VH-VL binders against Chromatin structure-remodeling complex subunit rsc1 (rsc1). Designs and how they scored, part 31

Target 1, 111 residues: Chromatin structure-remodeling complex subunit rsc1 (rsc1), of Schizosaccharomyces pombe (o74964r206to316)
Amino acid sequence: KPLSSLEARAKVIMRQVRRYRDGSGRQLFAPFERLPDPRMFPEYYQAIEQPMALEVIQKKLSKHRYETIEQFVDDFNLMFDNAKSFNDPSSQVYRDADFLKNYLADVLRLE
Short names: E, the ipSAE of ESMFold2; O, the ipSAE of OpenDDE; V2, 0.75 times the mean of E and O plus 0.25 times the DockQ between their complexes.

## First folded at step 17 (VH-VL; framework fv_lumrotatug)

Design D7 (from C2 with heavy chain T54I; at its last read DockQ between E and O 0.89; V2 from the best seeds 0.90)
Fold by OpenDDE, last read:
Structure D7 (fold): chain C 111 residues (1-111), chain A 118 residues (1-118), chain B 107 residues (1-107)
Amino acid sequence: as target 1 above (111 residues)
Amino acid sequence: QVQLQESGPGLVKPSETLSLTCTVSGGSIDSYYIHWLRQPPGKGLEWIGVIYHIGSTDYNPSLKSRVTISKDTSKSQVSLKLSSVTAADTAVYYCARDRWNQGWFDYWGQGTLVTVSS
Amino acid sequence: EIVMTQSPPTLSLSPGERVTLSCRASQSVSSYLVWYQQKPGQAPRLLISGASKRATSIPARFSGSGSGTDYTLTISSLQPEDFAVYYCQQYNSYPYTFGQGTKVEIK
């Protein structure tokens, strides 16, 4: 696939996942917009080998670092997996990460 | 440790706007989810709303039309505005921290009493 | 909104006794349930999250259990410093809601 086509597709996927709101109108994606501040979350960087967030993905996309849509999707999944690895399963962020990971898979299947 | 402190007028007249400030020290508000809650004297707790680390907000539907939460990162402050107050808005107001959208509040301000009276 | 109901409203006990506090939700909160302790003139203190996870520095005598709509906070042996009001809170959905509280007072 052409890189331009890849970028366009990636942006559509990102938009759909970011804009998801539950029945109460809550936006689930907020925690994944930015990397945690290392000063506030030093233990995150001790626990997570490859930190990932939307801001990082967007930067990689704009810099044409993705050669395939699979590589892009891998980073998205890594972002959610990191949140599930770091946070307690009883936390809202864990639940939201799990939901959005599955939602991403559904979005891809419906393309 | 992170600390939160509420401040603002302790007395507000009916129909006016209640304005409070939550000052956060020992951390960065751009990393936290800051919530506002209130507790009428001798009563239980009510969730007012939240401002996310990225600046987006969510409010209790029962108060949404009257509530505005904002923040000033340079001052490490989160603001609460509640318009058209009545005696029913008399309460101790708390700001509290949710570290990373966990769902619970691990640090609280000491609370500030706001009385609505003419 | 999800309505949280605590019982009993007041519980009078002596030190050393076992305490059992109930919290019921109007619909399932899927274990997204928090317990707080509040003493007069103070802000609430986090005790239990996720229905059963004890917070940092909370004594082992405090425990949480339950699922679906029914949850319990247990104090195995009531200490003098445990006399307070206890609140449950759900974080299954916005708006977050609290029970009306249970006051544990000295008999």
Scores: ipSAE 0.927, ipTM 0.962, lowest interface PAE 0.4, mean pLDDT 97
Fold by ESMFold2, last read:
Structure D7 (fold): chain C 111 residues (1-111), chain A 118 residues (1-118), chain B 107 residues (1-107)
Amino acid sequence: as target 1 above (111 residues)
Amino acid sequence: QVQLQESGPGLVKPSETLSLTCTVSGGSIDSYYIHWLRQPPGKGLEWIGVIYHIGSTDYNPSLKSRVTISKDTSKSQVSLKLSSVTAADTAVYYCARDRWNQGWFDYWGQGTLVTVSS
Amino acid sequence: EIVMTQSPPTLSLSPGERVTLSCRASQSVSSYLVWYQQKPGQAPRLLISGASKRATSIPARFSGSGSGTDYTLTISSLQPEDFAVYYCQQYNSYPYTFGQGTKVEIK
C-alpha cells in the first residue's frame, strides 16, 4: 500500500536524523529510540508530563495521527526538549538532544 | 542496588580469543548503556566500547577490528570478545554502567585480570 | 583521539594539606570531563562529572574546575582515606580517553 506524501516525507526525515554519527563515529540517536523503562527510571515519569520517543512517533505515523508535517516535527522537538528538561546540561545526552534538534531543522530545509 | 560482575578465563594464549561476560543484577541491561574498559597492570584505563540499551554498539577505533560486544537479556549478561590477542592485551577488564548515555560511569564491576601468555 | 595528560605523576603529602591535580587535554573537551578515584585492588569510583559537579555522596572537600583544555581536581583538606590514584576522563568524543593518573600518597 502506497505511503501518503506526508508519510513518505516523514520516513525520509526519520532515517536522516536516526542515522546521524558525529565526526568521531559516535551514534547520537540511541537514547531517543524507546521510552525509558518506568521501573528503572520512575523519576523520569514524575518529571516529564508528555513522554515522547521515536517508537511513539512511529506508532502515531502508522495510525495517520499526523495531519501536517509540522505536527510530526513538533513531536520530534518535544522528544528532544524532554531530554533537555530531564538531564543535566553537562551530560552527553543533553548535548546530543540539543544538537539533533538543530540537525532536524537542517534536514527539513533540504527537503 | 545495581551490581556488575565480570567473569571468564584468567589466562588466554596468544592469537586466541579473549571472552568475558558481565552479569548485571538489581537492574536491566535493556535500560542501561554497558561499557567495557581495561587497565594494564599499574597503568591507566582504556575504553573498549559500548553496547547501547537498544543493542547497537560503538567501539574504540584502535580495537574495532578485533572486538565484539553483545548481550543476552535472558541471562542479564553482556559479553566481550577480543580476537587475536597478544601480550599487550594483558589487563584488568571492567564492565561499567552509563545510566542513560551521560558520558560517565556510576557503577563498575570488580574487574577481572586476563593474562595473555604462551 | 584526545590525549589526556595528568600531572604530577605522584604526590606524597600529609593529612590536612590542600591537593591540586592537573589534567590537560590535547584539544578542548568543553567541560565534558570526569574525575575518578581508584584505590588499590578496587574499581574506579566516580567523583566529579561535567568538570565540576560532585557525584552523589562525594564529600565537599572534593571540587573540580577548569575549561577548554585545562582542568583541576582539588582536595581542600586531605584525609587519610583519600590515598588513591586519580584519573580524568573526557567524554567530548569517542574514543573516551583517560589520563594516566596521579597517585596521591599520604605520608
Scores: ipSAE 0.873, ipTM 0.935, lowest interface PAE 0.5, mean pLDDT 93
ESMFold2, look of step 17: ipSAE 0.862; ipTM 0.927
ESMFold2 (binder alone), look of step 17: mean pLDDT 91; pTM 0.938
OpenDDE, look of step 17: ipSAE 0.912; ipTM 0.957
ESMFold2, look of step 18: ipSAE 0.863; ipTM 0.929
ESMFold2 (binder alone), look of step 18: mean pLDDT 91; pTM 0.936
OpenDDE, look of step 18: ipSAE 0.912; ipTM 0.957
ESMFold2, fold request of step 21: ipSAE 0.863, 0.865, 0.870; ipTM 0.929, 0.927, 0.930
ESMFold2 (binder alone), fold request of step 21: mean pLDDT 91, 91, 91; pTM 0.936, 0.936, 0.936
OpenDDE, fold request of step 21: ipSAE 0.926, 0.925, 0.925; ipTM 0.961, 0.961, 0.961
ESMFold2, last read: ipSAE 0.865, 0.864; ipTM 0.928, 0.921
ESMFold2 (binder alone), last read: mean pLDDT 92, 91, 91; pTM 0.937, 0.936, 0.934
OpenDDE, last read: ipSAE 0.926, 0.924; ipTM 0.962, 0.961

## First folded at step 18 (VH-VL; framework fv_lumrotatug)

Design E1 (from D7 with heavy chain K64E; at its last look DockQ between E and O 0.94; V2 from the best seeds 0.90)
Fold by ESMFold2, look of step 18:
Structure E1 (fold): chain C 111 residues (1-111), chain A 118 residues (1-118), chain B 107 residues (1-107)
Amino acid sequence: as target 1 above (111 residues)
Amino acid sequence: QVQLQESGPGLVKPSETLSLTCTVSGGSIDSYYIHWLRQPPGKGLEWIGVIYHIGSTDYNPSLESRVTISKDTSKSQVSLKLSSVTAADTAVYYCARDRWNQGWFDYWGQGTLVTVSS
Amino acid sequence: EIVMTQSPPTLSLSPGERVTLSCRASQSVSSYLVWYQQKPGQAPRLLISGASKRATSIPARFSGSGSGTDYTLTISSLQPEDFAVYYCQQYNSYPYTFGQGTKVEIK
């Protein structure tokens, strides 16, 4: 099915954030691609009220469940905020979530 | 209880490919970030690279042209291949777990010595 | 890459003494710093992450501090099991790099 203007914009934003690599060549987005396995990370689901990952966002996008770009952005920010809530502030994933949240904001300004 | 165990040949000839396997038990390689490291005799540790839970990799630039890390989920194994080895590649090789991209390794294998010699 | 330099290379001490180990980075690592303990024939053991946070089951006598480029591991009262080599690792950027170690040995 043809992409709406919202869906086309969302896919551009998603790809830009997803493919980010830092100056050392390190990929940052890998932790956010999929939800943690509940069997391996039961404590995550005890602590995080509304789990979110790219796989969930992609599914919602393909099923046309976003009415506005703000709803799409809210899910991206929820994903990053969940990582900052769950992980120690000194962890790499916390730092990467914080960075990618700011990077998303920059990508949105260029749109 | 999560455990990691390295296995593979202890002796490799120069110019050949070093091939090691890390078997993960008590956990899942599709949930963890598995790194390879090495420690030459009497020297410090060198980071080789990582395979992410999703299967993508990042490598130490010093080894990038010679290294491949891959995984086989059905066997709960992560493989390291290092091509065109020389005596400088003689080391104890470790696999280690980063639970979810924390930046540090909470579980290590016992290590396996690989000697490169004729 | 970020070069990690540990000092001193060797420290000879008696049980009960306090030890202070130094780790210096060639550029700021912003407290993205790990300490490991390694005994002969064994894999490294995680002691401290985030420069100062003790790992699970690590005794309170181990503590870490520092910021920027300069970091310290302190063992407040050495026990017989603490004689080992200690390594720092940065996780600020790839490649992850390690210091060359400080050996803490019996005097």
Scores: ipSAE 0.855, ipTM 0.927, lowest interface PAE 0.6, mean pLDDT 93
Fold by OpenDDE, look of step 18:
Structure E1 (fold): chain C 111 residues (1-111), chain A 118 residues (1-118), chain B 107 residues (1-107)
Amino acid sequence: as target 1 above (111 residues)
Amino acid sequence: QVQLQESGPGLVKPSETLSLTCTVSGGSIDSYYIHWLRQPPGKGLEWIGVIYHIGSTDYNPSLESRVTISKDTSKSQVSLKLSSVTAADTAVYYCARDRWNQGWFDYWGQGTLVTVSS
Amino acid sequence: EIVMTQSPPTLSLSPGERVTLSCRASQSVSSYLVWYQQKPGQAPRLLISGASKRATSIPARFSGSGSGTDYTLTISSLQPEDFAVYYCQQYNSYPYTFGQGTKVEIK
């Protein structure tokens, strides 16, 4: 079945953000692909009210849980905000989350 | 508690491939970023590369053409292969854990010496 | 790559003395700087991350400071167990790089 206009747009945005590499070729998005394993990161689920990762967003998208592109973008922002909330500001993942959040905003502006 | 242990041949001949294994216990390698580093005798540390929790890798450009890092989740093992070795590759090799792409290594293996010699 | 330079190469001191180790980067690492301690025959041990954050179980006598290209590890009062080699590492960009180390030895 053909994708809805929302799904098509969302997938383009996801692809662009996921594929971003910095000047050294480093993959920035990797930490956000999957939720942390609750067995290894129990404190994450104690600290984060609404866990979010790309795998969750993709499932929501495929299940038509997003009514607007804004709702989709909100989950992306939540994903990055959760990383910034949970991790030390001096961590690489925090920095990358902050960068990718801004990058997402730029991607949206250029549409 | 998380533990890492390097294993493999301590002696490798020039031009051959160095092969090491890092066994991780007390946690899941699919939740961690496992790095390989090395330290020539009496010298400093060199970062070799990393395998991400999702299986993707990044390597030091100085070694990229010769290095392969992979993992076997079922065995909780991360592998390092370094091809075409020379005497310059003689070093203590470490695997180390970065919990969630923090940028620093909180757990290290004890290291294993690999000597390249005829 | 970012080159990390530590000084001095060796420091001979007595217990109780204040220790100051320097780490300089060839370009700014934006406080993405780690300090490790390594004793003979052992793997490095994490001391400080993010330039100034002391790792868990690390004694309060260890502290890190600095920004941009210049960083310092300080031991307020050197203890017998602190004689070791200390390394700095940047994680601002790949590849991660280390200083050549400073050996703190007993006078």
Scores: ipSAE 0.911, ipTM 0.957, lowest interface PAE 0.5, mean pLDDT 96
ESMFold2 (binder alone), look of step 18: mean pLDDT 91; pTM 0.934

Design E2 (from C2 with heavy chain T54Y; at its last look DockQ between E and O 0.90; V2 from the best seeds 0.84)
Fold by OpenDDE, look of step 18:
Structure E2 (fold): chain C 111 residues (1-111), chain A 118 residues (1-118), chain B 107 residues (1-107)
Amino acid sequence: as target 1 above (111 residues)
Amino acid sequence: QVQLQESGPGLVKPSETLSLTCTVSGGSIDSYYIHWLRQPPGKGLEWIGVIYHYGSTDYNPSLKSRVTISKDTSKSQVSLKLSSVTAADTAVYYCARDRWNQGWFDYWGQGTLVTVSS
Amino acid sequence: EIVMTQSPPTLSLSPGERVTLSCRASQSVSSYLVWYQQKPGQAPRLLISGASKRATSIPARFSGSGSGTDYTLTISSLQPEDFAVYYCQQYNSYPYTFGQGTKVEIK
């Protein structure tokens, strides 16, 4: 029962963050949908200790691996932090990760 | 190493649809952001649009109503369609790669000239 | 859209000379600025990203600087292979936009 409530809340949060578009209509969340292909980004897996993406979060959620909403949010933050750690600060993906991390915090505050 | 190559007819009649294909080798298009750009003869570059690694697209507002970008992962190809062409659409068309939404293009095709003429 | 303006349109120089190219944006692009080199009959080649980061295999004589709306590409000592057209591009916002280019030609 608590997990059901948690899942419902998590899904609402995910939807809000995923659907965000900037003033130009640009999608921001696309890079975070799935993990990078290890064949194309071997250096990502050398640099990032705990890879994270929405697909991983969704899987964990469906398997009831989150006991608290904080654990769920931690994985979202990890996902964005990984992007900021791996990518050049001057890259669009870095900027978008930083923005979405703050956006997530705002979404949570407004609950 | 990653290579891109544009292909398609070099001549298109006015009001018809320009159709080009970008073949990507040496990597997976599902891991890249593939952009289309064009350059009229003797002029600068114009960004046409992008197809994201998982298929979403964004287009230049100036061309949005006429542009469609799609891809076939099985063939490692990205397609560009531009409808209702005029002489103003005459240009060298490029496809280019952005590795993971960096914002810049590290690999380009050689480009293909498309002339719009009766 | 953000309009990118490059100056001068053309530079006629000799090998060994210092080159300074300007790129101005109609609004701040927050250092989300790229420089490309293009030679006749070729696609553009990435030189500098993030306003100041040289791409892989780009010689040290190329450097980028600037912030806000004003950016500069510098070639410390022009080499024969550097005669080309140089473009700046912003990726601060969609649509991506390019300057009209600066042609560096041999004097």
Scores: ipSAE 0.866, ipTM 0.943, lowest interface PAE 0.5, mean pLDDT 96
Fold by ESMFold2, look of step 18:
Structure E2 (fold): chain C 111 residues (1-111), chain A 118 residues (1-118), chain B 107 residues (1-107)
Amino acid sequence: as target 1 above (111 residues)
Amino acid sequence: QVQLQESGPGLVKPSETLSLTCTVSGGSIDSYYIHWLRQPPGKGLEWIGVIYHYGSTDYNPSLKSRVTISKDTSKSQVSLKLSSVTAADTAVYYCARDRWNQGWFDYWGQGTLVTVSS
Amino acid sequence: EIVMTQSPPTLSLSPGERVTLSCRASQSVSSYLVWYQQKPGQAPRLLISGASKRATSIPARFSGSGSGTDYTLTISSLQPEDFAVYYCQQYNSYPYTFGQGTKVEIK
């Protein structure tokens, strides 16, 4: 199925960021794939005003909710910022969110 | 609240496949990262691998050719298979939870001893 | 692979004494370091994460410090329940690796 220009760009960006593995072969993007289950992580929803994850971004993209690529990127950055807000700075997920924000910026610069 | 319990055969013959199951109660294996680790008698711990909440895995390179971790959400179970075992695979095997990719394990099973011998 | 080396292998001490345990990494682990306590027949118990942050319900007598390649666990006044084996773990990179442990035993 053919893709719009925005959808095509967004999918390229998503693929690049999702596929990242560090030099040790570790997947970084795993915690960002889906929202935390509210039953298992009730404190997350008490602390985070606007929950965001790739599954939400993908749904918004398929429903044409993004008018610009910048709005799409803003949701990616919100997702990473939420992880940095919720998690201890010494956690792996905090470090990975921070790294992936910078990596996303690099991916966008190549566009 | 969350509890992890390892189960499986305590004795495995050399060259066979070691198969263990981790049953998770009081939580959801689709919300957590479940790791397998082992500890040979009188020695330190070795990380075997992880299954992520969405089902993908990463393994210790030293074991990667012989190990498979999988899960069955309907049974709340995570399985470990280690093929072609030798005496060096004799250890207490643990499953452990990393709640949300923190890098440390806050809940551990009690461990199960697997002895590889003739 | 990052090799974690703990020293000393064994300490024989009396209750009330101050304990310092060393954990050295073969490369910097940037404070991505965990301490566990393990008693015979039990699973490891999380003590400290991020090199220095005590886990919930861990007594204040436990503290962690260090950076780069050199890390220390301190027990300020050893209690009878503190006789155990202590392990460090790095989570800087895969594979996660552990030290071989320091056994703290009663003199």
Scores: ipSAE 0.790, ipTM 0.908, lowest interface PAE 0.8, mean pLDDT 92
ESMFold2 (binder alone), look of step 18: mean pLDDT 91; pTM 0.939

Design E3 (from C2 with light chain N92D; at its last look DockQ between E and O 0.95; V2 from the best seeds 0.89)
Fold by ESMFold2, look of step 18:
Structure E3 (fold): chain C 111 residues (1-111), chain A 118 residues (1-118), chain B 107 residues (1-107)
Amino acid sequence: as target 1 above (111 residues)
Amino acid sequence: QVQLQESGPGLVKPSETLSLTCTVSGGSIDSYYIHWLRQPPGKGLEWIGVIYHTGSTDYNPSLKSRVTISKDTSKSQVSLKLSSVTAADTAVYYCARDRWNQGWFDYWGQGTLVTVSS
Amino acid sequence: EIVMTQSPPTLSLSPGERVTLSCRASQSVSSYLVWYQQKPGQAPRLLISGASKRATSIPARFSGSGSGTDYTLTISSLQPEDFAVYYCQQYDSYPYTFGQGTKVEIK
């Protein structure tokens, strides 16, 4: 089935953000690919009201649940903001969420 | 309670492949980030690499050409293979958990000594 | 890679004394720093992350401080169970690197 222009644009943005590696060669996006398992991380679901991860965003995209690119970007930012809310500011995942949120904004300007 | 335990041969011949297994109990390796580290006798720790919950990996550049980390979710095991070993690879090998990419290790295995000798 | 240097190599102290351990990085690690304790025949134990945040169940006598390239671990009143080797680790960038350790032993 053919991709809408919104879905094509979203896939380009996703690829750019997912593939980012820092200067040391470390991949940053891995923690954001899937939601934490509720059995292993019950405290996450006690603290986070709207869980979000790339797997959820991809499902919403395939089911045509986004009416605008802004709605898609809002879910990306929610995903990063959840990580910053749940994790200690001194953690690597907090730092990476903060960086990737800014990187997403840069990708949107160039796209 | 999460527990990690390393297992594998304690003696490996030069030029061969060192193979170790980390068994994770009381938790899920699909939810955790498992790292391998080593400590030569009487020396400090060296980070070897990580396998993410997705199965992708990152390695210490000094070892990257010789190291493979993989996992078998059905057995709750993470494997380390280090090829072309020399006496310099003699160390206590540890697996350790980073719960969700925090940057630090809250649980460690007991460690297993691997000696590389003819 | 970032070189972590600990000093001194060994401290000989009595119970009740204050311990101050130094960890220096070859470049700023922006407080992405961990302290571990390791007793003979045991795996390392997490003490402090983020330069200053105590891990769960770590007694208040342990504290960490510092920034940039210079970090310290302090034990305010040394207990018999605190005699061990202490390591610092940076997690600012890959590869993660560790100091060579400071041994705290009974005088």
Scores: ipSAE 0.834, ipTM 0.920, lowest interface PAE 0.6, mean pLDDT 92
Fold by OpenDDE, look of step 18:
Structure E3 (fold): chain C 111 residues (1-111), chain A 118 residues (1-118), chain B 107 residues (1-107)
Amino acid sequence: as target 1 above (111 residues)
Amino acid sequence: QVQLQESGPGLVKPSETLSLTCTVSGGSIDSYYIHWLRQPPGKGLEWIGVIYHTGSTDYNPSLKSRVTISKDTSKSQVSLKLSSVTAADTAVYYCARDRWNQGWFDYWGQGTLVTVSS
Amino acid sequence: EIVMTQSPPTLSLSPGERVTLSCRASQSVSSYLVWYQQKPGQAPRLLISGASKRATSIPARFSGSGSGTDYTLTISSLQPEDFAVYYCQQYDSYPYTFGQGTKVEIK
């Protein structure tokens, strides 16, 4: 079954953002692959109204929950915003979330 | 509370492979970034590498060719292997936790001394 | 890699005195700087993260400051339990690197 135009585009965007490595070769996207374990991060779910991670986005995509590419991008931005909201601004994950959010915007501009 | 404990042989012969295990209790290693560090006697700390919650790894370039970090989630253990050891690899080896890629280590094992000697 | 340099190597002081430890990076680490305390036979203990954020359960007498390449750990009034080696670490980029440490010893 061929992918819809939206799905195909979304997957290209995801792949590009996920594969980004900084000058040292560090993987920036790893913290955003999965939701935090509620047992280990109960405070995350107390603080974050709508948890989001790539695994969630992929499931929504596969279930055709996105009607527009903008909705897909909104979830990506939510994922990074949640990380910036929950984590200390001095943390690496906060920094990476901020960077990747801007990187996503650049990826979209270059389409 | 989260606890880390290093274990393995305290003596390794030159050219052999140093093998250590970090056992993590009080939490899930699939939720943490586990780092390995070492400290030669009377000297400072050196970062060896990290294993991500996803299983991906990054290593110190100075050791990359000799280092392998892996984990067994079923045993809540992270392993360090350092091949072709020399006397320069004699050190107290630590595993430490970074909760979610914060950049600092809030929990450490007690460390285990590994001496490289013939 | 980013080289971290601490000074002085050793500091001999008496309880009650003010302590100022320096940590310099070979390039800017953008406040991604952490301080640890290590006592003999023990693992390092987290003191300050993000250059100035005191870790949980760390006494108020410990404080961190700085930006760019220059950072400082201050102990406002040295207590007997504070005699130890202090390390700074950057987490601006891989590989993470540490200073060589400053030993705070009793005069």
Scores: ipSAE 0.909, ipTM 0.956, lowest interface PAE 0.5, mean pLDDT 96
ESMFold2 (binder alone), look of step 18: mean pLDDT 91; pTM 0.934

